# VHH binders against Protein leg1b (leg1b): the designs that were tried, part 30

Target 1, 342 residues: Protein leg1b (leg1b), of Danio rerio (Zebrafish) (Brachydanio rerio) (q4qrf7)
Amino acid sequence: AVVTENGLPIQWRKAPSDLSHLPISNTGVQVNPWVYSQRMTMLKMVINATNAYMSSMGPGEQENPLWSLPLQLGWKLKSGRLADPTPDSSSTCGSEASDPVCISPLSFFGCVNYYLSVLPFLAAVETGVVSSGGHQMLIQVPAEVAQDYCSSYSDCSTKHPNTMAKWHLFFQSLRQVSQSKESDFNKKDSILGLMWAAEEESIQTASGACTERQKLYSSPEVSFQQSSVNLGAFISAAHYHASIERSGKFMSHLPSRVLQEADSPPNIADLSTEENHALYMLSWMNSINQLLGGSLVDLWRKAMCSAQAREKGQAFLDDLILDPKFPGSSLWSIICVMSTSC
Key: E = the ipSAE of ESMFold2; O = the ipSAE of OpenDDE; V2 = 0.75 times the mean of E and O plus 0.25 times the DockQ between their complexes.

## First folded at step 15 (VHH; framework vhh_enristomig)

Design u05 (from s02 with S31Y E105Q; at its last look DockQ between E and O 0.01; V2 from the best seeds 0.00; counts 0 for: pae E 10.5 > 2, placed apart)
Fold by ESMFold2, look of step 15:
Structure u05 (fold): chain B 342 residues (1-342), chain A 119 residues (1-119)
Amino acid sequence: as target 1 above (342 residues)
Amino acid sequence: EVQLLESGGGEVQPGGSLRLSCAASGFTFSYYWISWYRQAPGKQREWVSTIRTGGSTYYAESVKGRFTISRDNAKNTLYLQMSSLRAEDTAVYYCAKSSYPSWYQFDYWGQGTLVTVKP
């Protein structure tokens, strides 16, 4: 899949860097997260505001671990996953060619991304990491789907208290952790731990809130959607460092189009060897974990017992998902061995 | 409550011009895509033109070059300037508001204003 434009997320440069170009009224700034550029602006503001606290990630702003969020939004656009899934829809929404590029509220991944963009943005504003310019944030939500999308910090905190608490803690902790006397290795692990705890909670919350949208997709696409949610548990436990480079490589292996009923991984002719492999491994990981009642994830979490172990876990995930030659038959045994080392 | 009130319809000779207006209330006008649709007797409702939040305009092929859509956000008013009118343009013209801010589906409609182009 194509996931970058000149090393940056799809349409990154078109998104304004602040909210000054949005309507401001007595009641606040009107933000429409169903316009692609406005959702991207929320993510851009979060990345820009957090860069100062991310020196432990390595040299340069491209190492900020929040880059995975706008990169995945771009992948969703390029792969057709922001489009209206309704059969025979005449909508151009979710097309890169539309103007403005919009996100269908019926899209499963558009719904999931809301929980990974709007909720963290609201928490960043509430903690003061992102400046609102003194304005209330008025998040537009279509009335027909209002039950699925909270629209303010207080509304989101009431409806999803654990999710908002984890995003709040992440943003609230950044300055203190970055300024501490701890080693960069331990600062990096701590920041990533807080970030992934929040992102995993958002993904789990979204899987419930967005579930009705799955009825509009093919069986193979629904399976992929569920496998993506399961993958989050592995990535979060390993405190995966998702720089632009690593996120870009990972997402380039994700399927470049919405799956159809006839698609059967790993044998999808118009997808690359890398895309077929990643899709197959994600499906296999989800299926085995479900058959074992969650034991695969539990063992993985146990294996991720220290910062050093988590670093090795990240390398293992890269091999497992990105290397088509990786022997999937070894997954269970390798995780068992890793968990006994803790 | 959302209200859309069309006006400016009437009778005109072929080749003539009319300007339709649509006064909007009950929502923040500047945040929505607004469209004109028309329905001739015995025909399906037909999209005519859309103006988006940022001011970009779009037209059906049958009216391109003859009709101009515009909006005045300070007055909450949508306009359709029609010129080079033909008998085939005879219809009831409706303005419509998108379901959500900056959205492609339209769910709120006015009562319409009749445009009659004499044979």
Scores: ipSAE 0.000, ipTM 0.119, lowest interface PAE 19.4, mean pLDDT 86
Fold by OpenDDE, look of step 15:
Structure u05 (fold): chain B 342 residues (1-342), chain A 119 residues (1-119)
Amino acid sequence: as target 1 above (342 residues)
Amino acid sequence: EVQLLESGGGEVQPGGSLRLSCAASGFTFSYYWISWYRQAPGKQREWVSTIRTGGSTYYAESVKGRFTISRDNAKNTLYLQMSSLRAEDTAVYYCAKSSYPSWYQFDYWGQGTLVTVKP
């Protein structure tokens, strides 16, 4: 899949760097996350505001682990996963050619991304990491799907207290961790741990809110959606360093289009070998985990018992997903071996 | 206990061929990265080739096109097929095991086997 343009997320440069152009009501700034550029702007603001605390990640702003979020959003746009999945829909929403580019409220991945964009943004503003200019941020939600979303920090905290608390803790801890006397290795692991705790909880929250949308997709696409959620648990447990480069490379192996009913990995003709392999492995991982009642993820979490183990776990995940020759049949056994090392 | 035992070294003329073997035991062979290293007299040990868990292979520029790394998982054996050998290939060749599944650092080494390329 195409996940970058000029080394940046899709349409990153077209998104404003701040929200100064948006309308201000008596109650606050009105942000519409269903406009692609506005959602991207929220993410951009979060990344820009956190760069100063990410020196432990490595040299340069590209090492900020939050880059995975805008890259995911871009991938979703480019692969058609932000569009209305309804059969024979006449809507152009979610198309790159639309002006302005919008996100369909019926999009599953658009729904999931909402929780990975709006929630962290609101938390960043609340904690003072992102400057609000003294204004409250108000999030617009389409009336027909209002039950699935929250519209402010207060509303989101009420509806999803655990998720918002984790984001709040992440942003609040950045300064403290970055200024600590710990090694860069330990700082990096700590920051990533806090970030992924929040992301993982967001994905879980989104899974509940977005589930009804899966009815609009093919069986293979639904399977992929579920596999993606499952992958999130593995990535999170390993405290994956999701720099722009590493995330870009990883996501480039994700399917470049919405899957159809006839699609069967690893033998989808118009997808690359890399895409087919990644898709197959994700499906395999999820299938095994389901078969084992969730114990595969538990075993993985056990194996990720230290910062050193997690670093090695990241490498394993890369090898598993990105090497088209990786033997999926060895997945469970390898994880078992890894778990015994802790 | 992890064991790596190299064999197949010897004397060969320039342009000749030689096949090295590394017999592995004490671990699940197919889960790890396995590598060949070499150390020439008076020089530091250098990386030669690696075969990863999935079977992907990688080579140093100095041996690319001449050497072929392979493995037999059923026999727990690593191979290095060397062709078009040169004087500069003279070294003790070592087999190495990664310290962790699908990991790039190596912590176990064999005793090595000597390869001498001379007229």
Scores: ipSAE 0.687, ipTM 0.871, lowest interface PAE 0.8, mean pLDDT 95
ESMFold2 (binder alone), look of step 15: mean pLDDT 83; pTM 0.839
ESMFold2, look of step 17: ipSAE 0.000; ipTM 0.456
ESMFold2 (binder alone), look of step 17: mean pLDDT 84; pTM 0.842
OpenDDE, look of step 17: ipSAE 0.665; ipTM 0.859

## First folded at step 17 (VHH; framework vhh_enristomig)

Design v01 (from u05 with S99D; at its last look DockQ between E and O 0.01; V2 from the best seeds 0.00; counts 0 for: pae E 12.7 > 2, grease 25.3 > 24.2, placed apart)
Fold by ESMFold2, look of step 17:
Structure v01 (fold): chain B 342 residues (1-342), chain A 119 residues (1-119)
Amino acid sequence: as target 1 above (342 residues)
Amino acid sequence: EVQLLESGGGEVQPGGSLRLSCAASGFTFSYYWISWYRQAPGKQREWVSTIRTGGSTYYAESVKGRFTISRDNAKNTLYLQMSSLRAEDTAVYYCAKSDYPSWYQFDYWGQGTLVTVKP
């Protein structure tokens, strides 16, 4: 799949660096997350504001682990996953050619990304990591979908208290962990642990809130959507360090288009060998975990018991997803051995 | 061409009941979320209720427990069963189908049906 433009997220350079151009009402700044550039700007503001605390990730700002979020948004745009899923829709949302580029409120992945962009942005503003210029941020949400989304820090905290608390804790803790006397290895693992706890909570909340949207997609696409949520549990437990380079490589193996009813991984003719392999492995991981009542994920979490174990887990995930010759059957055996060591 | 045709409006006494219908054509009705909106004289249009493709129903706080939205996909028809009507429910009621072709929301609307609840 296409993931970057000149080493940056899709349409990154078109997104303003702040929200100063948006209208200010008597209640706050009116932000429209259904405009692609505004959602990208929220992510840009969060990344820019957190760079000062990310030295433990390695040299350079490209090592900031939050880069996976705007890269995901770009992949969703490029693969048609921000479009209105309604059959026979004349909507241009989710098309790079539209002006402005919009995100359909009915898109499954647009809905999931909302929980990974808007909620962290609101928490970053509330904690002071991102400057608001003294204004509240009010998120526009169409009335027809209002029950699926929230519009302010207060509203989001009421509707999704655990999710907002974890994002709040992540941003609140960032300076202190960065300034601590721990080794860079331990600082990195700690920051990634807090970040992934928040991201995984967002993904779990979103999978429930966004479920109705799945009914408009083909069976293979719904299976991929579910498999993606399941993969998140493995990535989060391993405290995966998602730099631009690693995220770009990983996402390049994700499907470049929305799957159709006739598609059958790993034998989809117009997708690459890499895309077919990733689809097959994600489906296999999700299916096995479901058949085992969740115990595959539970054992993986147990195996991710130390910073050293988590680093090995990250390498294993890279091999599993990115190497078509890596045997998927080894996943269970490796997890069992690793979890015994804990 | 998308067409939405509301009917069933009229005058009722407070506490009365009324059932609105919306006949739809020009699109595959069962694939879309369909909504009711209303507009009282001198006021902005406001959302009333939505029924989603899976049958899940949602209501504005002002009408919860009094109004019931339903759909008949075989007849391409949306319904709004209204009960315990109040004077503040007086409005022109519209059925609407949303389509998002850009960052503007583009709704397809009927011409409306007037509901008057006598003081």
Scores: ipSAE 0.511, ipTM 0.799, lowest interface PAE 3.1, mean pLDDT 89
Fold by OpenDDE, look of step 17:
Structure v01 (fold): chain B 342 residues (1-342), chain A 119 residues (1-119)
Amino acid sequence: as target 1 above (342 residues)
Amino acid sequence: EVQLLESGGGEVQPGGSLRLSCAASGFTFSYYWISWYRQAPGKQREWVSTIRTGGSTYYAESVKGRFTISRDNAKNTLYLQMSSLRAEDTAVYYCAKSDYPSWYQFDYWGQGTLVTVKP
């Protein structure tokens, strides 16, 4: 899949750097996350505001682990996954060519991304990491899907206290960790741990909130959706350093289009070998984890027992997903071996 | 106990070919990255080639197009097919296993096998 434009997330440069252009009501700034550019702006603000705390990740702003979020959003747009999946829909919402680009409320991945964009943004604002100019951020939610989303920091905290708490902790801790006397290695691991704890919880929250949307997609796409959620657990446990480069590379192996009923990885004709492999492996991982009642993820978490182990785990995930020659049959055994080191 | 035993070294003329083997034991061979290194007289040990768990292969620029790394998981054996050998390829060649499945760091080394390229 195409996941970058000029080395940046899709339409990154088209998104404003702040929300100053948005209407301010008596109660706050009105943000519409169903407008692609506004959602991207929220993510952009979060990344820009956190760069100062990410020196332990490596040199340059490209090392900020939050880059995976706008890259994911861009991938979703580029692959058609922000569009209305309803058959024979006349809506152009979610089309990359549309102006302005919007996100369909019926989009599953758009729904998931909501919890990975709006929630962290609100937490960043609440903790003072992102400046709001003294205004409350109010999130617009379409009435027909109001039950699935929250509209402010307070509302989100009420509906999803654990998720918001983790994001709050992440942003609140950035300054403290970055200014600590710990090694860069330890700082990096700590920051990533906090970040992924929040992201993982967001994905779990989204999984519940967005489930009804899955009925609009093909069986293979639904399988992929579920596999993606499962993958989040593995990536999170490994404290994956989701720099712009690493995230871009990883996501480039994700499917470049919405899967159809006839699609069967790894034998999808119009997808690359890499895409087919990634799809197959994701499906395999999820299937095994389901078969084992979740014990595969548990074993993986056990194996990710130290910063060093997690770094190696990241490499393993890269091989697993990105190497078309990786034998999927070895997944369980390798994880078992890794777990014995803890 | 982890063991790596290199073999196949010897004397060969420039432009010749040689095949090295590394017999591995004491670990699940197919789960680890396996690499070839070499050390020429008076020089530091240098990386030559790696084959990863999935079979992906990587080469140092100096040996690309001339050397081929491969593995037989059933035999727990790593191979290095060397062709178009040059004088500068003269070295003791070592095989090494990664210290963790799917990791690029190495913790075990063989004793090495000497390759001498001379007229």
Scores: ipSAE 0.026, ipTM 0.406, lowest interface PAE 4.8, mean pLDDT 92
ESMFold2 (binder alone), look of step 17: mean pLDDT 82; pTM 0.835
ESMFold2, look of step 18: ipSAE 0.000; ipTM 0.155
ESMFold2 (binder alone), look of step 18: mean pLDDT 82; pTM 0.834
OpenDDE, look of step 18: ipSAE 0.007; ipTM 0.261

Design v02 (from u05 with Y104R; at its last look DockQ between E and O 0.27; V2 from the best seeds 0.00; counts 0 for: pae E 18.5 > 2)
Fold by ESMFold2, look of step 17:
Order: sequence, then structure tokens, then C-alpha cells
Structure v02 (fold): chain B 342 residues (1-342), chain A 119 residues (1-119)
Amino acid sequence: as target 1 above (342 residues)
Amino acid sequence: EVQLLESGGGEVQPGGSLRLSCAASGFTFSYYWISWYRQAPGKQREWVSTIRTGGSTYYAESVKGRFTISRDNAKNTLYLQMSSLRAEDTAVYYCAKSSYPSWRQFDYWGQGTLVTVKP
């Protein structure tokens, strides 16, 4: 899949850096997260506001671990995963050719991304990490889907208290951890731990809230959607450092189109060897974890017992998912070996 | 402290062979992608080969079929077996460690070892 434009997320430079261009009413700024550029702007504002606290990640702003979020939004656009999945829909949402580019409220991945963009944005504003300019953020949600999409910090805190609490904690703690006397190694692991706790909670919450949308997709696409949610548990446990370059590499191996009923990884003729491998491994990991009642994920979490173990876990995930020559059948032995070192 | 110490360079006739070694310390060697780069006099440094954590190997087109990269995780050592050497292979060869586990950016370099292929 194509996931970057000149090393940046798809249509990154087209998205404004703030919300100053949006209409302001007496009650606040009207924000429409169903316009692609406005959702991208929310992510841009969060990244820009957090860069000052991310020096422990390495040199430069490209090391900010939140880069995975706008990159995955771009991948979703490029792969057709923001489109209306209903049969015979006349909607142009999710098309790069639409003007403005819009996100279908019925898209599964558009729904999941809402929980990874709007919710953290609201928490960032509430904690003061992102400046609102003194205005309330009025998040627009279509009435037909209002049950699925909370629209304010208080609304989201009521509907999804654990998710909002974890995002709040991440942003609230970020300044203090970054300014502490800890080593950069420890700061990095601590910041990543807080971030992934929040992101994983968003992913788990979204998998429930967005589940009805899965009925509109082919069986192979639903399997991929479920496998992607399962992968999140492995990524979060390893405190994966998702810089722009690393996230871009990872996502370039994700499928470049929505899967159809006849698609069967690893043998999808119009997808690359890399895409087929990633799909196959994600499916295998999810299937084995389900067969074992969740114990594969549990063992992985136990193996991720220290910052050093988590670094090794990140390397194994990259090799397992991204390298077609990596022996996928050895996943069990790798987890068992890592667990004995804890 | 990350240390990468190359050895095994020397002068060789065209068509000859050399084996380069890179001894690594100060990091968990098995976690990282390790690469060989080379720099000919007056030229930019160029990528030669990479070996990933799982053992997968990758080569620049100019050396494919002539060079073989390998690693010994028990000895924390990277190798480059070079065969059918040509004059254009004359360069200082560096081993490099990725900045992060499984990452494309290579920020840590050895001092280099000179390989000279006589005309």
C-alpha cells in the first residue's frame, strides 16, 4: 500500500495546522470530523502540541510516537477503507476525488479511527496540551449514527470512561514525565506505556462500538478487521515506538484495497508478497489466540516484562509481520523463549 | 556504549575473495538489523547489504550473487563474504546498526576496514 506523500501522511500538507478557518458560533468552534482534512487537522494539532515533550524518543519531530495515527488515516483513505460499504451506495465519501474528501460514518475503519483521533483530541484540549483558543469544541455527528460517536469530553467520559481516563492520564502526565530526572531510556518507555494503554483502550472500545458496520463487508475483510484489532494487543504490550518512518514501513505492508469474498491470503494474486504475508500472519495470530481462549496474547504480555524485553518484542513483531522469509511457524517458540527470560 | 569494530580488509587481485567481520558490543545484537555500507574515495557512502533479526538477507544489485551477509548471534559478529571481487569494489567497508529495533535508519557506524582490489 501507498501510505505517504513525500514522507508525510496522505494529504498532510493540505490539512490546516489549526481550526482557525472553521466557523465560530456563540457556543464554540464547529468541527466536522467527517471531513478528512479536519480529522487530519485534529491529529496534526495533537502531534504539534506534544512534540515539545518527546525528546526522549530521539532526535527530531519524526520520532513522535503519535505519527502512526495520521499515517493509518492516510492508509485507510488510499485503500478505500473510508468509503460507505453499503451495496449500491451513491456516496462519494472515502474517494480521494471527492471535494471535500469525506469519511463515511458507516465505514468500519473510519469509525475505529474516530476513537483514535477525536477522543484523544478532546482529551488533549481538556488537559490543556492542545489550546482551544478559549472556544468549546463542538464535534459534529450525524443524527443517524449519534449513538456510536460521543461528541464532547464530558459525553465521551460518560460513554467510555476508561478510554477517556487513559487519554486524560497520558496527556496529563506527558509534561511531568518529560521533565523528570529519569534517563531518556526510562522516559521513552514510560511515555510509550501511557500512550499505548490509551490507544489499546480506544481500539478495544471501538471494536465494540463499530461492530455493526462489519455486517456490510466481505468475510475476508471482516476477518482482517478482527485480526487488526487483535494485533493491537501485541503492539501495545511491546510499547511499539511508532515513529513516522517505522509506521510508514509497517503500514506499507497492509492491504492496498478492501478484501473481496474470493480473497484468501497468502494467495491473493493482485496483492504483493509482503501484503499477502502480513495478512496471513495477522489471521494466524488472531485464529490461534481465539482457539487458545486469549492465552497467546496473555503469554505475549507476560513476555513484555521489561523495557529490554519490549525492545526485543518490537523487533520480533517487525520480522514476523513484515519479512516474508521469517518463519511464522516459530511464533510459539519465540513467545515461550522470551517468557523464560522474565 | 555501542561499538562496531570491522576487520578483514586488505589488498586482493581481481576475482579474489575476502571475508569481513564486524564485532558488536554495547547493545543486544540479536534485536537489530545490521548492514554493510561502503565508501569509495571521493564517492558517497552506498548501501551494500542488510541482515534482519530473523535472518533474512538483502543485497544491492551491484553485489548480488557475489557477496553473502551472515550473522552469528552467539558471537555478536556480522560477516560479509565477498567473492569475484572487481576494481569497483575498492572502498572502505562499514558495518552499521539500525537506530531502533527493526528500523531502516542506521545511525551507529564502525571505523571501517579498507578493501583494495588491484587493477
Scores: ipSAE 0.000, ipTM 0.141, lowest interface PAE 18.5, mean pLDDT 86
Fold by OpenDDE, look of step 17:
Structure v02 (fold): chain B 342 residues (1-342), chain A 119 residues (1-119)
Amino acid sequence: as target 1 above (342 residues)
Amino acid sequence: EVQLLESGGGEVQPGGSLRLSCAASGFTFSYYWISWYRQAPGKQREWVSTIRTGGSTYYAESVKGRFTISRDNAKNTLYLQMSSLRAEDTAVYYCAKSSYPSWRQFDYWGQGTLVTVKP
């Protein structure tokens, strides 16, 4: 899949750098996350505000691990996954060519991304990492799906206390960790641990909130959706350094279009070998994990017992997903070997 | 105990071919990256080629198109087929195992086998 434009997330440059263009009411700034550019702006603000704390990730702003979020959003747009999945829908919402670009409330991945964009943004504002200009941030919620979303930091905290707490902790800890006397290696691992804890919880929360939308998709797409959630557990446990480069590379192997009923990885004709392999491996991982009652992920978590192990685990995940020749049949055995070192 | 034993080195004329072997034991061969390195007299050890867990292969620019890395998992053996050999290919060739599955760092090395390319 195409996941970057000029090395940046899809339509990154089209999104304003702040929300100053939005109207201010007596109650605050109303942000519409169902406008693609506004959602991207929220993510942009978070990344820009956190760059100062991410020196342990490596040289340059491109090393900020939060880049995975706007890249994911872009991938979702580019691959058509922000569109209304309803058969024969006449809606242009979620179309890349639309102006302004809208995100369909019926989109599963749009829904998931809501929890990975709005929640961290609100937490970043609440903790003072992102400047609000003294205004409260209010999130617009579509009336037809109001039950699935929250409208403010307070509301989100009430509905999803664990998720918001983890994001709060992440943003609150950034300054402290970055200024600590720990090695860059340890700082990096710590920051990534906090970030992924929040992301993983967001994904889990989203899985619950967004599940009804899966009814609108093909079986293969639903499988992929579930597999992606499962993948999140592996990536999170490994504290994956989701720089713009690494994230971009990883996501380039994700399917470039919504899967249809007839699609069967690894033999989808119009997808690349890399995409087919990634799909297949994700499915395989999820299937095995399900078959084993979740013990695969548990074993993986066990194997990710140290910062060093996690670094190695990241490499393994890259090899597993990105190498078209990687033998999925060895997954369990390899993880077993890894776990013995912990 | 992890063991790597290189063989197949010798003298060959420029333009000639040679196949190196590395017999591996003491670990699950297919789970790890296995690489060839070489060290010429008076020079630093340099990376030549790697075969990853899944079988994907990678080569240094200096040997690309001339060398082929492969493995036989059933025999726990790594190979390096060298063709169009040049004088600058003269070196001791080492087999190396990654320290962790699908990991880029190598911590186990063979004793090496000498390849000499001369008229």
Scores: ipSAE 0.688, ipTM 0.870, lowest interface PAE 0.8, mean pLDDT 95
ESMFold2 (binder alone), look of step 17: mean pLDDT 83; pTM 0.834

Design v03 (from u05 with G55D S99D Y104R; at its last look DockQ between E and O 0.01; V2 from the best seeds 0.00; counts 0 for: pae E 19.1 > 2, placed apart)
Fold by OpenDDE, look of step 17:
Structure v03 (fold): chain B 342 residues (1-342), chain A 119 residues (1-119)
Amino acid sequence: as target 1 above (342 residues)
Amino acid sequence: EVQLLESGGGEVQPGGSLRLSCAASGFTFSYYWISWYRQAPGKQREWVSTIRTGDSTYYAESVKGRFTISRDNAKNTLYLQMSSLRAEDTAVYYCAKSDYPSWRQFDYWGQGTLVTVKP
């Protein structure tokens, strides 16, 4: 899949750097996350505001682990996954060619991304990491799906206290960790741990909130959606360093289009070998985890017992998902061995 | 017990080629990252190359384009094809089982094989 434009997330440069252009009511700034550019702006603000705390990740702003979020959003746009999945829909929402580009509230991945963009943004603002200019941020929610989303930091905290707490902790801890006397290695691992704890919880929250939308998609796409959620657990446990480069590479192996009923990885003709392999492995991982009642993820978490182990775990995940030559049949055995090493 | 046994070392002229082998036993060979290291006289041991589980290969900058790491899983053997050898390549070359996925750094080393590049 195409996941970058000029080395940046899709339409990154088209998104404003701040929300100053948005209407301000007596109650606050009105943000519409269903407008692609506004959602991207939220993410942009978060990344820009956190760069100063990410020196332990490596040199340059490209090493900020939050880059995976806008890259993922861009991938979703490019692959058609932000569009209305309703059969025979006449809506152009979610189309790259549309102006403005919008995100369909019926989109599963758009829904998931909501919890990975709006919630962290609100937490960043609340903690003072992102400047609000003294205004409250109000999130617009379509009435038809109001039950699935929240409209402010307070509302999100009420509806999803654990998720918001984890994001709050992440942003609140950034300065403290970055200014600590710990090694860069330890700082990096700590920051990533906090970030992925929040992201993982967001994904779990989204999984519940967005589930009904899966009825609108093909069986293979639903399988992929579920597999993606499952992958989040593995990635999170490994404290994956999701720099712009690593994230871009990883996401480039994700399917470049919405899967159809007839699609069967790894034998999807118009997808690349890499895409087919990634799809197959994701499906395999999820299937095994389900078959084992979640014990595969548990074993993986056990194996990710130290910063050093997690670093190797990241490499393993890269091999597993990105290398078509990876022996998939060895997955279980390798994870078992890894789990016993801690 | 994990065992690694290097072979194929010897004397070679500059610009020459040499192929090293590492026979491995005591573990599931295909599951692990296997690496080559080298230690020149009076110098610290340095990383040369690694082959990962999916047979992805990595090389130190100093040997990139000249050395090729490969393995035969059926034979539990690691190889290092060295070409365009230089005097600075003179060293004892070691085969090492990576700590992945065991999480123990540099757990197992062979005894090494000497490569001498001289006119």
Scores: ipSAE 0.022, ipTM 0.356, lowest interface PAE 6.8, mean pLDDT 92
Fold by ESMFold2, look of step 17:
Structure v03 (fold): chain B 342 residues (1-342), chain A 119 residues (1-119)
Amino acid sequence: as target 1 above (342 residues)
Amino acid sequence: EVQLLESGGGEVQPGGSLRLSCAASGFTFSYYWISWYRQAPGKQREWVSTIRTGDSTYYAESVKGRFTISRDNAKNTLYLQMSSLRAEDTAVYYCAKSDYPSWRQFDYWGQGTLVTVKP
């Protein structure tokens, strides 16, 4: 899949750096997360506001671990995963050719991304990490789908208290962790741990809230959707450092189009070797975890018991997903990692 | 509650001009695609023109160059300036707004305003 434009997320440069262009009333700023550029702007504001606390990640702002969020939004646009899946829909949402480029509230991945963009944005504003300019953020949600999308910090905290608490804790903790006397290695692992705890909670919340959208997709696409949620648990447990470069490479191996009923990974003719491999390994990880009643994820979490183990876990995930020649005995490799890490 | 109220319809001679207005309330006016549709007696509703959040304008081929859509966000009002009117433009004109900000599926309609172009 194509996931960057000149090293940045798809249409990053078209998104304003703040929301000052939007109408402001005595009730607040009306924000429309169903316009692609506005959702991208929310993510841009979060990245820009957190850069000051990310020196432990390495040199430069490209090391900010939140880059995975706008990159995945861009991948979803490029792969057709923001489009309305409803039969006979006249919507052009999810197309780069749309004006404005828009996100369907009925898209599965558009729904999941809401929980990874709007919720963290609201928490960042509430904690003061992102400046509101003194205005309330009024998030637009269509009435027909309002049950699926909370629209304010208070609303989201009521509907999804664990998710919002974890995002709040992440943003609230950034300055203190950044300023602590810990080594950069320990600061990095701590910040990543807080971030991924929040991101995983969002993914788990979204998998429940967005589930009805799966009924309009092909069986292979639904399997991929489920495998993606499962992958999130592995990435989160390893405190994966999702710099712009690592996230871009990882996502470039994700499928470049929505899967069809005839598609059977790893043998999809119009997808690359890399895309077929990633699909196959994601499917395998999800299937084994399901067969074991969730125990594969649980064992992985237990193996990710220290910052050193988590670093090795990140390298393993890179090998597993990105190397088409990685051995078919990947379960054995996971067991070996577990036995040597803890 | 979303409310759309059209006005400005009436009778006009062929080649004449008329300006329609649509007063909107109950939503953030500048954030949505807002469109004009028309329905001649015994016909299906036909798309006429759309204005988007970036103020890009779009027109059906039958009206392009003759009609101009615009809006005033301070007044929450949509306009359709019609020029060079023809008998075929006789219809009830509706403004429409989608419940979803970027969808072309329109969930809310006004009551309509009648435009009659006399032979």
Scores: ipSAE 0.000, ipTM 0.121, lowest interface PAE 19.1, mean pLDDT 84
ESMFold2 (binder alone), look of step 17: mean pLDDT 79; pTM 0.805

